# Designs tried in a protein design chat: VH-VL binders against b2a6v4. Part 13

Target 1, 177 residues: b2a6v4
Amino acid sequence: MTESNILLTGKPGIGKTTVIKRTVELLSCSSTGFYTREIKRGDPRVGFEIISLQTGERLPLAHTDFTTAEDRVGKYGVKAENLLGFLKEINEAMTSNKPQCLVIDEIGKMEFFTPGFHETVDKAFQSSYPLLATIMKKSHKFCDYLKNRGDTDVIEVTENNRDDLPEKLAKRIEEQL
Short names: E, the ipSAE of ESMFold2; O, the ipSAE of OpenDDE; V2, 0.75 times the mean of E and O plus 0.25 times the DockQ between their complexes.

## First folded at step 9 (VH-VL; framework fv_cixutumumab)

Design g2 (at its last look DockQ between E and O 0.46; V2 from the best seeds 0.41)
Fold by ESMFold2, look of step 9:
Structure g2 (fold): chain C 177 residues (1-177), chain A 121 residues (1-121), chain B 108 residues (1-108)
Amino acid sequence: as target 1 above (177 residues)
Amino acid sequence: EVQLVQSGAEVKKPGSSVKVSCKASGGTFSNYAISWVRQAPGQGLEWMGGIIPIFGTANYAQKFQGRVTITADKSTSTAYMELSSLRSEDTAVYYCARVKYSWENYYMDVWGKGTTVTVSS
Amino acid sequence: SSELTQDPAVSVALGQTVRITCQGDSLRNYYATWYQQKPGQAPILVIYGKNNRPSGIPDRFSGSSSGNTASLTITGAQAEDEADYYCNSRDSSGNHVVFGGGTKLTVL
């Protein structure tokens, strides 16, 4: 089975998002989706934001200041509605008939609170589009299923391979298009 | 807390259409979906489809594709399910339910009381 | 759409423990959710995710899963637990909702 789906795993802070960003910079095709960044107040991390690869739009996904949020991961309140527009971009891309790479950073707890996220991820993995994603390490039936799909290559990002991965991944993705 | 108030019972002839409403009271549409589930007399629960109102997309069970239309009006916090080309087999109680999301799965935590639709000559 | 299979009926003596099972290939990949329904009433949520119990559901209700099987366990069954129980999950595509056929629980 062709491995069109690439899942990056690894320790927090190992550079998974950096690998994603460098890979998409090397691609000739369009990239649609989002990546995440930490929000810091001075030194301590206080939240996470999501950034569109297509538009550059950024919105906070989770923050310690979201004290009244019903959805929470640890100390962070989650504004799940802020991800909806990014999911719309991905879903529209899948119907566009244009060559592109789908990007989802991260398939994780905070994102799962968003209506339609699970379904968008399922569709993306089942689609013919190359997919580059990061995924949480925590045991979770759906995440375990994604990692075990026959069309999916799970790559652990390490200090040993992170600098070499972008070139390798970009070549693989371009070959699928 | 959100309550789902459904429109009243309907008696319909075969070949006609029915449109059932589901109003969210005690809150506005927010970060959740509305699902439609029916139950024929003496039968189990059957999912028909759903919609994410603030996103505007609908998703349908394969069995009902082409016969069901699910919409939402954000300004009135009301979802609608319209089933066309009615048959006697469509006689059922039609429920709407609020779908919430945890990091593990979805769940329907609030249900309407149901709308009885009877299809007969 | 993937099928979820439940036994049509299960009995338990008052105060005893009962398990209601749900089987389907999709349950290897997706969690099950459980609903209780009494005659003439809408279903109510009793268990979701791995083993989450919503507010107002007695702690005698719990859920578990292994392989392609999910289970709802009622420890110390009471007369008021007599109802139909439905498991619910995603189909093989992950995009659609499927229900099991339901299990009628009789408390003896």
Scores: ipSAE 0.636, ipTM 0.862, lowest interface PAE 1.6, mean pLDDT 90
Fold by OpenDDE, look of step 9:
Structure g2 (fold): chain C 177 residues (1-177), chain A 121 residues (1-121), chain B 108 residues (1-108)
Amino acid sequence: as target 1 above (177 residues)
Amino acid sequence: EVQLVQSGAEVKKPGSSVKVSCKASGGTFSNYAISWVRQAPGQGLEWMGGIIPIFGTANYAQKFQGRVTITADKSTSTAYMELSSLRSEDTAVYYCARVKYSWENYYMDVWGKGTTVTVSS
Amino acid sequence: SSELTQDPAVSVALGQTVRITCQGDSLRNYYATWYQQKPGQAPILVIYGKNNRPSGIPDRFSGSSSGNTASLTITGAQAEDEADYYCNSRDSSGNHVVFGGGTKLTVL
């Protein structure tokens, strides 16, 4: 089975999102999905926002100021509803029947609170579209399930490979289009 | 505090249809799914299906596939379960429940009080 | 589709510990959720995930899992714990939800 799905894992801050962004920039086709960016207030990280690759829309997903949020990851309150629009974009794209690369950054604990997230991810993995995603490094039932798929290549991003990965990944994705 | 208010008891003839409503109060449909579960007298809980209102997608238990329709109206925060071709065996209490779930989790943390549906000739 | 299996009935002496077990292939991939139901009432969520208790559920209730099994443990059973207990989870396909047959707990 062809490895049509690419999962990037690695230590926090290693540059997984950067690899995703640079790879997307090298692709000839459109990319649908989102990437995650840290929100900083001065030096400390205070939250995370998600950005649409299609529209550029950005919304906060998690923040220390979300004190009334029922869903929490560590010190961050999570607004799971803010991810719904992005999931819709991915789901609609999968039915569009046009060449594209699906991007999900990140498959992690914060995203798990959103209903439909795991279904969307699973559909993306099962689709014929190239998929480029980041995934949490720690063990998790869903994450482990995805990592162990026969059609999935799991790549550990490190200081040694992160600079060369975008070109390599872009080439692989282009071959799948 | 989120509450689920269900429609009243129904008495139906065999072959007819019943539509039960479930209205959410004290919250919105924006971050959860709705599940329908029934319980025949003296029997266990039986999952019928569920819907994610924001997406409008519903899943059904195989047993009820083709005979049950689950819908949701986001504007009124109301979910519906329609069961057709009713039989005496469909006599049961029907519950709606709010579902929070991930890939590995599925839990119903808020339940309606149930709607009794009686099918008799 | 897959199914979940429970013992139909168990007994526990007041103040003692009882474990209700749920078994099914889907439990290898998914966590079980546990509900308590008393006569004439809607079910109540008591345990979900690894070992999460909703607000209002006493800490004598706990959950565990191993292999294709999940268990609800009541440590120090009280008279009010007499009820039916149901486990549920996603089925093996992940597309549906299944309940166990339920376990009637009698507190002696």
Scores: ipSAE 0.148, ipTM 0.722, lowest interface PAE 2.0, mean pLDDT 92
ESMFold2 (binder alone), look of step 9: mean pLDDT 89; pTM 0.926

Design g5 (at its last look DockQ between E and O 0.78; V2 from the best seeds 0.68)
Fold by OpenDDE, look of step 9:
Structure g5 (fold): chain C 177 residues (1-177), chain A 121 residues (1-121), chain B 108 residues (1-108)
Amino acid sequence: as target 1 above (177 residues)
Amino acid sequence: EVQLVQSGAEVKKPGSSVKVSCKASGGTFSNYAISWVRQAPGQGLEWMGGIIPIFGTANYAQKFQGRVTITADKSTSTAYMELSSLRSEDTAVYYCARVKYSWEGYYMDVWGKGTTVTVSS
Amino acid sequence: SSELTQDPAVSVALGQTVRITCQGDSLRNYYATWYQQKPGQAPILVIYGKNNRPSGIPDRFSGSSSGNTASLTITGAQAEDEADYYCNSWDSSGNHVVFGGGTKLTVL
């Protein structure tokens, strides 16, 4: 089967999100989903925000200032409810029957606190739409399942390939439309 | 601490409908789902469906698709399960449970005490 | 749709170790959750994820997984551990929840 799902992995800070953003810019079709950006206060990273590819809306997903949050990843409190609107966008897009690329950056610990996240991820991978996503490198049953899917291409982003990847990925995605 | 308070026992005729409520107390509908699970006398647990109140979507087991309706009222922190076209085989204890999501997966950590529904002629 | 299977009954001598196993294709992709149920009571969560134990659950309860199986282990079974145990997980589609048939544990 055609590898309709592209999964990017790599060390933190390698530029996975940049690859996704540049790839999306090269596509002729619309992209539905979100990407993640670090929140910095001066030099240290203090949180993460998610940004909609459709609307540009940005919301904090995790932050050191979320001290009362029940869900936590390390020093960060997680506001899982902030991801719900973005998941709705993806779910609605999957029923629209229009040419599009689905984008999920990132499949990580923080996102899994949100009800419906892994269900949405499963649906996205099972859909006929091209999917471009990033995933944590750590071993996990569900993540490993996604990485080992026969319809999924796992690409390690490195300093050697990150500059050329956007054009290559855009071409592959366009061929699936 | 969060508790789930369910409505009282029901006695129904075949062909009728039953609606069971599940109210969350000691907390609000936030970052979790509500599942409905039933258990016939002497039988195992059977998942019927679930809803993510803050998301507004329900999911159903194939066996009950078209016959069960699960809803949630966020303003009252109450979930509902309505089962129509009742049969004698629907006689069971019906539970609601809070479902938490995490990197570690799916788990029901808070359960209601159950609602006994008896279907008889 | 996929299913989870369990042995309907197992027994263990007091103070001994017993393992209850759950098998299903979906367990290759998802973690299992384990519930304990005693007669006339609602189920109680005992293990979830890799090996997470909620507060109030004794440390003699532990969870493990391998391939398409998940296991609940009771190390040093006590009389009060006599109950029905159910495994639970997403099905293979990831859209539905399924329970195992349950295992009745007798403590001898």
Scores: ipSAE 0.656, ipTM 0.877, lowest interface PAE 0.8, mean pLDDT 93
Fold by ESMFold2, look of step 9:
Structure g5 (fold): chain C 177 residues (1-177), chain A 121 residues (1-121), chain B 108 residues (1-108)
Amino acid sequence: as target 1 above (177 residues)
Amino acid sequence: EVQLVQSGAEVKKPGSSVKVSCKASGGTFSNYAISWVRQAPGQGLEWMGGIIPIFGTANYAQKFQGRVTITADKSTSTAYMELSSLRSEDTAVYYCARVKYSWEGYYMDVWGKGTTVTVSS
Amino acid sequence: SSELTQDPAVSVALGQTVRITCQGDSLRNYYATWYQQKPGQAPILVIYGKNNRPSGIPDRFSGSSSGNTASLTITGAQAEDEADYYCNSWDSSGNHVVFGGGTKLTVL
């Protein structure tokens, strides 16, 4: 297999995180990494949290209440330090001999504020472990490099394919292990 | 505002070692990466290595692997660079710098004033 | 065998436009960062990412990148711009950093 890295793209709200979670639920191997989830206060979205696949630990990554944060994306303050422990988990997994699927949701603006994120992503793409990640659609030199890697399959999530992707991806990842 | 205060100039004999400190104000080292960059007289900038304190392990440029040790003390917000087996070619100004990250890239936005290390008989 | 190559020196007439270039295979994948250094001083950040200018850096400084080449452009060069300029980026592994050899800019 020459395409150990799977990158999901698509418009915000199309269901990329749902595809990741459903795929992981179908895997028989361990999964290490994180996914993101909206934080809502009633109807409006007020932030995003990150959740460890390995431990279930949850921390807010971005929130409108983070008014003193120096790092910001739009109305959201970013607590970049909250991602550090999740990156440590991924880096530690890459030095183990355990068969695992690495998961990074999302390779996006908010995550790039965290020291070591770029390096962790680069190492994960270069590793022999299956990688399932989401990536922002916006043009960006590093992200474009990731999308253009010969060992990487970029899949746009759409309304037409999102329900079918989890089973297809899970089969593909299992074949790699 | 983050400031980096480095230890004072040193004069060393060949074969000895030097340990340069870099104390940060503002935030904790677990929220920063610190790089060490040196510059010999009349020469360019040379990255030696860096540390992300929460990961606990420093990265080193290949040229310095085996001679340099970079550590951080989170309780005092101080980073250290120790260079062993000094040679006259190690005469340089040694800078520490805070590494900042954004989706636009990686950059050293705060630099210490440098520590001059002179290696001579 | 430097991964980032810069011309060692470049000249510009006062008020004219100059480009300082940095070439390397890793620049296809990573943005370059640019530093200015005057004699006896620590470097200062001039341009990072695609074309971000820190506060305090004059708007005559800009950056660009295409293929394996990054450029720092100074439009309307002034005497105070005379300095050494270094590009900086990730190496081919994406895990370490490298500097170009530096370019001495002389304003005539």
Scores: ipSAE 0.631, ipTM 0.855, lowest interface PAE 1.7, mean pLDDT 89
ESMFold2 (binder alone), look of step 9: mean pLDDT 88; pTM 0.925

Design g6 (at its last look DockQ between E and O 0.76; V2 from the best seeds 0.00; counts 0 for: pae E 2.1 > 2)
Fold by OpenDDE, look of step 9:
Order: structure tokens, then C-alpha cells, then sequence
Structure g6 (fold): chain C 177 residues (1-177), chain A 121 residues (1-121), chain B 108 residues (1-108)
């Protein structure tokens, strides 16, 4: 079975998102999805924002200032509704029948508060489109299921490989188009 | 405190349609979905489908695909389930439930009291 | 589409421990949710995820999972625990929701 799904894992700050961004830049096809960027206020991390690859729209997903948020991950309040538009983009893209790469950065705790996230992830993995995603390293039933899929390649991003990964991943994805 | 208020009991003829409403009170349609579950007399729970009001999409059980329509009106915080081509086997109590999402999956934590639909000649 | 299976009926003596098990392929990938239903009432959420108990649910209720199974355990069954219990999860596709057939628990 072809490994049409690529999952990047690694320790926080290792550069997983950077690998994704650089890979996407090398692709000849469009990329649909989002990546996550840390929000800093001076030195400390105070939140996370999600950025659309196709539109460039950015919205905060989690923040320490979201004090009234019902959903919480540690010190961060989560605005799960802010992810809905991005999920719509992915779902619409999957029905467009055009060559593209799907990108989900990240499959993590904060994202799973959003209705439809699980379903969207499942659909993406089961689709015929190349999928490039990051996933939490921590063990979890659903995440472990995704990592153990026969059509999924799990790659640990490290200091030794992160610089070379974008070209390698781009080549693999291009071969699937 | 969120509550789900469903429409009243229905008596229908075979071949007709029924539309049940589910209004959320004490809250909004924010960050959750609405699921529809029915239960025939003396039988178990059966999932029919669900909708994510904010997202605007519905999923259906294969058994009811093409015969059930689930919609949501965000302005009134009301979800609807319409079942067409009614049969005697559709006689059941129909529940709506709020579906919350989390890292460990989803759960239905708030249920309506149910709407009895009777299909008879 | 996948299904969830439960024993149709189990019994437990007052004060004893009982485990209700749900089995299905989808449980390898997704967590189960458990609901309690008494005659003439809507279902009530009792356990979800790994072992999450909503407010108002007694601590004698607990959840566990292993392989393709999920279990609801009542440690120290009380008379009021007599009810039908349903497991629930996503199906194998992840697109649909499925219920087990339900287990009628009798407290002796």
C-alpha cells in the first residue's frame, strides 16, 4: 500500500511546522489546510494561532487571555470555533477533485475541541489526496490509530534531518499527484 | 444550564413525513453538535444522524440516508429532524442530544425528553 | 459499517461489582461513551473517554478499555443502578455513530 499520509512528530520546538511550510513551498500543486504558530508576548508563549495556507487568514486558537473560555488546555483558553472555517476549507477541498496536498498542523489537544475535527482528520487520511500533518508524540488511542495505519508514514523530526526533509517530502508528495 | 426542548408528540399516516424540532435554551449552538437518536418500543438506541450547527453540515446513518434530513437554525438555536416516507417501523421516541467534543472523543451530555412519533393507518 | 456488541442482560448482587463490556472493531481506534437509561426516561451520560465521569454521576461508576473492548464497571452496585446501559462510539469509518444493543442490569 502506498504511503499517501505523512505524519511528522517530534519534540516541541524541533521545527515540525517549519518543515511543513518549506515542503509546501516546494510543491507544484496547491496546498489546503493550516499550520500553527506560537503567539509570544515578549519571551513567554501566551498562545497559538492557526494560519490558512490558501488564504493566509490567521486566527487565535488558544490564548492565556481567553479566561472565560469553557475549553482549556493548561493555562490556555481555547476558542475552538475559530478552527471551523479552516476545517470547512479542507472538507470543501476534498470534494473539489483537483490535485492538491492536504495539510494539518497540528493534530493535537486544542484542535479536538472543535466539532468536526475528528471527522475531518479521518476523511483526510482516507482520501486519495496526499496528506502532510503533524501529530502529538504523546500516546493517545486515536493518534496511535493514525500512526499505525498501513498507509501512513511516521517521521520523527530531529536536528539531523529537519533541513533535508522538505525536499524529500516534496518529492514523495509530487509522486502521488 | 443548557436544556433541549423538543416538539410535541406526532401521529402520522404511512407515507407521510414528520419534522421534529429541538430548541436549545440556556445556551447557544456554540462549540457542539446536535445528534438525533430514536428508540422503538422495547428496543435499543439507534443513531440517526447529527449536525454541527456552526459548521452547517450533517451526517446520517446509512440506514436513513435519503429519507432523513437534519437541519439547524443558528438564529433560533433550533435543530430539526425530518423523516419522510414513514412506516409503522418508524414508530418510536425520537431524542435530540447535545454532542460535546474533546481530546478523548465526543459525548452526549444533554438530552431532550424525547418526541413520540406514532405511525399508524 | 461496524457494530458494537453487548450482552443483553447481566445481574449483580447488591453491593457487589459488575462489569458491562462492549466489543467492536472501532473501539480499537475510538473511545466509548456509556449511557444509563431507566424506563420512561431519556438516557443519561455516565462515562466517556478513558474514564471521565460527569458531575452528578457516583464514583462507583468507572470506565476502561482494552483492545477492541470497552467496559463500564460499577463497584458496589446499588438498587438504583438497575437500568439499561448502552455503549456508544464511532464506527470504523469514523463518520458515523453506533450504539451497542444495550445491557439490562438487574440488581439482586
Amino acid sequence: as target 1 above (177 residues)
Amino acid sequence: EVQLVQSGAEVKKPGSSVKVSCKASGGTFSNYAISWVRQAPGQGLEWMGGIIPIFGTANYAQKFQGRVTITADKSTSTAYMELSSLRSEDTAVYYCARVKYSWEGYYMDVWGKGTTVTVSS
Amino acid sequence: SSELTQDPAVSVALGQTVRITCQGDSLRNYYATWYQQKPGQAPILVIYGKNNRPSGIPDRFSGSSSGNTASLTITGAQAEDEADYYCNSRDSSGYHVVFGGGTKLTVL
Scores: ipSAE 0.765, ipTM 0.908, lowest interface PAE 0.7, mean pLDDT 94
Fold by ESMFold2, look of step 9:
Structure g6 (fold): chain C 177 residues (1-177), chain A 121 residues (1-121), chain B 108 residues (1-108)
Amino acid sequence: as target 1 above (177 residues)
Amino acid sequence: EVQLVQSGAEVKKPGSSVKVSCKASGGTFSNYAISWVRQAPGQGLEWMGGIIPIFGTANYAQKFQGRVTITADKSTSTAYMELSSLRSEDTAVYYCARVKYSWEGYYMDVWGKGTTVTVSS
Amino acid sequence: SSELTQDPAVSVALGQTVRITCQGDSLRNYYATWYQQKPGQAPILVIYGKNNRPSGIPDRFSGSSSGNTASLTITGAQAEDEADYYCNSRDSSGYHVVFGGGTKLTVL
């Protein structure tokens, strides 16, 4: 029982968020955290929004229209403050006695601009709660540390495995609770 | 541009407390955190703790746990550090610093000018 | 250990290259941040993350890391670079912040 943390990796667009959502739909327990969705204006992607798994609250995290934002990733301005409430939900869950799965989609460049994100991720990985997260594939000192933790299972999502992962992951998470 | 303005120098007696203020200007206070760092005469920098507004609680270095209280008032964009049970070795310059975050870590990109606290009797 | 270790003093001849090092177990997992401090002044940020320089910091300043060691390199050292330099990172828990003891750079 050494791997309470599940990290999904893979190419952009391979279906990591879909695996997260399908896994959560199969769980009988609560899921606390967030996932991301792209924002499109017609065909081109113009931003990303974050959605709470518990409340359904949606806020934009990054957008090309955020032209005055200090924090930027490529063409996207980042409203780092919009993630703060979602981090509060995760931290509160970690102090509860209720069985639940923590979800972080994604551990990526945009999210790291938010005060407390790094600390929340560290605490979640060190906790005994099941954690289901996605992480960017790019090599990075902190991300590599997370991927190399002895209590963490890194799974690359591919076209060949994405359809059967949700059932396997849900069973594994339920067994930890 | 963000500036951090600290309260003035203080002279204190052993056993008393000091509360140093740090007022931020030029940005939204909830967009970043504030750290407190001290430096005794001729010595290096010591991290004391910091606060992230959304969590409502501070994070303290173990050395200062139980003696330091760090708070923030969003309405005035002001952070406070209170150190109790002062001793002569608490004589130092006390800095506040804005903490910024990125995917490569964190950094203190704006520093106050420091507040000199002298503990003598 | 969770402590960051720096040599207390280093010298460099004007126009030459110097490297200031910082060692600690946590540097395997977290980037180091570097600050410059001149007498009577607050510290200023010079390098953060992998090798990022804030606006206003000359490009002669660079950072690097490998294993448990981070380095600040100054190429073509100038008289105004004479200062104390501090590394800073997270401790082994990832939750607390720690500074190295500082390195006094003398430009000869």
Scores: ipSAE 0.552, ipTM 0.836, lowest interface PAE 2.1, mean pLDDT 89
ESMFold2 (binder alone), look of step 9: mean pLDDT 89; pTM 0.930

Design g7 (at its last look DockQ between E and O 0.78; V2 from the best seeds 0.00; counts 0 for: pae E 2.4 > 2)
Fold by ESMFold2, look of step 9:
Structure g7 (fold): chain C 177 residues (1-177), chain A 121 residues (1-121), chain B 108 residues (1-108)
Amino acid sequence: as target 1 above (177 residues)
Amino acid sequence: EVQLVQSGAEVKKPGSSVKVSCKASGGTFSNYAISWVRQAPGQGLEWMGGIIPIFGTANYAQKFQGRVTITADKSTSTAYMELSSLRSEDTAVYYCARVKYSWEGYYMDVWGKGTTVTVSS
Amino acid sequence: SSELTQDPAVSVALGQTVRITCQGDSLRNYWATWYQQKPGQAPILVIYGKNNRPSGIPDRFSGSSSGNTASLTITGAQAEDEADYYCNSRDSSGNHVVFGGGTKLTVL
């Protein structure tokens, strides 16, 4: 078992977050972390929110309405402070000695504005805990490093495999625990 | 903008401890990390450790493990660095710095003016 | 020993172009950040990330990175650029900060 870290890639909208959620539903162990979903106003996407896997707590991470934010990605202002509590949950879980799967959806531009995100990701990848994450496709020095780690399996989510991945990943994660 | 105000110069005896404060103004204190960096006379910059205030936990350079304690008080927006068992080679200027993040970088964009700590008999 | 290596000193003639280099294996995975320090002053940030310049830093300062090497370039060096320059990055774990030993730039 040399590949404790699973990184999901794929086209926007292919269902990466759905794969994560279905995988977590199949796990018998605890899952700690968050996932990201878009915020829409009618048809246009106007932002992104982050949701805790454990508690369902949700906060906006980025939004077009954050017009005074200094941190921005394209048309979205980023409220990096809203991710801090979720990172705290992940860091505390890593000290618990409890069988668990860590989940980070997504390792992307918006999340990198948050203090401690880079460190939390590094620690999670280096830990003995199974990690299930999604990662941005854009070239980025740190993201490319993560994708090239010897203990990391990068899996592209496609229409052909997305329905089968949750069961496969859940089995693999539980065998690691 | 954000400013970091450090406590004043200190003269200490060998074997004692020093606690340097770093008060942040502007911005939300929990939204960034604080690093401590020292510089002995005529020497380069040396990272000692840092803290992310919302986490309340600190990370230390190996050289300083066991002698340094870094803490933060969110209610006063103040970080502290305490160095124990002082020796003459601990004579240095001690800086605090705000660490800021982006998808293309990690950087210390605001520095305190430094606190001179002199360790002599 | 330092994980980031800089030449201890570099000279440049006024108005000429100079490169200050920083080498380390971690630079393959993490960008270098560059600080300028004049005598008796705190360091100031001059370049971070790929080539980002904070407000107030002259556009004659630029950064680049390739493989395990990062460079700070000053085009048209001025007398006021005489200072110590430090590169800074993370170690391989991402948990620790490391500084290069610094480069003293002398403008002749």
Scores: ipSAE 0.492, ipTM 0.810, lowest interface PAE 2.4, mean pLDDT 89
Fold by OpenDDE, look of step 9:
Structure g7 (fold): chain C 177 residues (1-177), chain A 121 residues (1-121), chain B 108 residues (1-108)
Amino acid sequence: as target 1 above (177 residues)
Amino acid sequence: EVQLVQSGAEVKKPGSSVKVSCKASGGTFSNYAISWVRQAPGQGLEWMGGIIPIFGTANYAQKFQGRVTITADKSTSTAYMELSSLRSEDTAVYYCARVKYSWEGYYMDVWGKGTTVTVSS
Amino acid sequence: SSELTQDPAVSVALGQTVRITCQGDSLRNYWATWYQQKPGQAPILVIYGKNNRPSGIPDRFSGSSSGNTASLTITGAQAEDEADYYCNSRDSSGNHVVFGGGTKLTVL
């Protein structure tokens, strides 16, 4: 039996989000969750936005212009409240009996400021639904726990495998539906 | 500075219900949750449940599942804890606390002064 | 459901170092939070996460963790440190919050 939870890790910019997006496009079932996209102003990265796979809604999660934000990651102010709606979608989906794939991109520092994020992640991993998520490579108590779960497959995304991963992951997820 | 102001002491009969309020002042309900913790005389802290006001969902300890209801009114920045079918063992000080979330987990950094609930015949 | 366990009582001589330990399976996966409580008062947050100390908490308070344990250390105990100390964390499911039984610290 294949693991029901798939975690993608890798260096920044390696294409983890691209792998997720392409995998989702290959699935016959619906996907519930969000992915993260960089916000650039010209050349420099100035923030991050989150996009709903269900609705296409996009909201900024972190930005250099969020100067009054209480929560901060480096040079970015974080609007943790902007993630709440997306988490609600995931939680509602988990209470349904529809075949679907759960997607969380990313399990990272910025997301952990949002109330309910830890709980949502735990529930997703414990659910019977296939889970496809990205996770930061840096060591962290909770992240390491997730990576070391017996029902979780951790895959390092590299230049050598990123082009072939979507088809492989889609096949695995389909077999779990 | 955020403060949590709780409702006053209650004296209840067995079988009745009690509803305790917790109003946040000096801040908003943004980016945190409200937790309810009780402490019987001479005993330790006991988590009852919590709510994320903006999210609108509550979690409960298994011990109180079905007997406790936690709600939040965002318009008044007030959280509520209602405990039904009261017993003498429910005599305790009930606290509300603000729960902040971070990369290294959660923490309760602001506490109410507590509400004494006495259940007696 | 999982639980957190603490020694019910410990003592420390004035100016000495004491460590209060909390043990539970959930501590392998989740951070512990520590609270101080004095008679007739609400609990006060003293340590959370890896070793975060809120403003107003003396630097003699520190936190650590190893395996399924978390510890609160007071380096150079003062008379005012006499209190009950509670550890707190998520349970094994991650969906609930649990407290340790508390440790009564006596400063001799």
Scores: ipSAE 0.838, ipTM 0.929, lowest interface PAE 0.6, mean pLDDT 95
ESMFold2 (binder alone), look of step 9: mean pLDDT 89; pTM 0.931

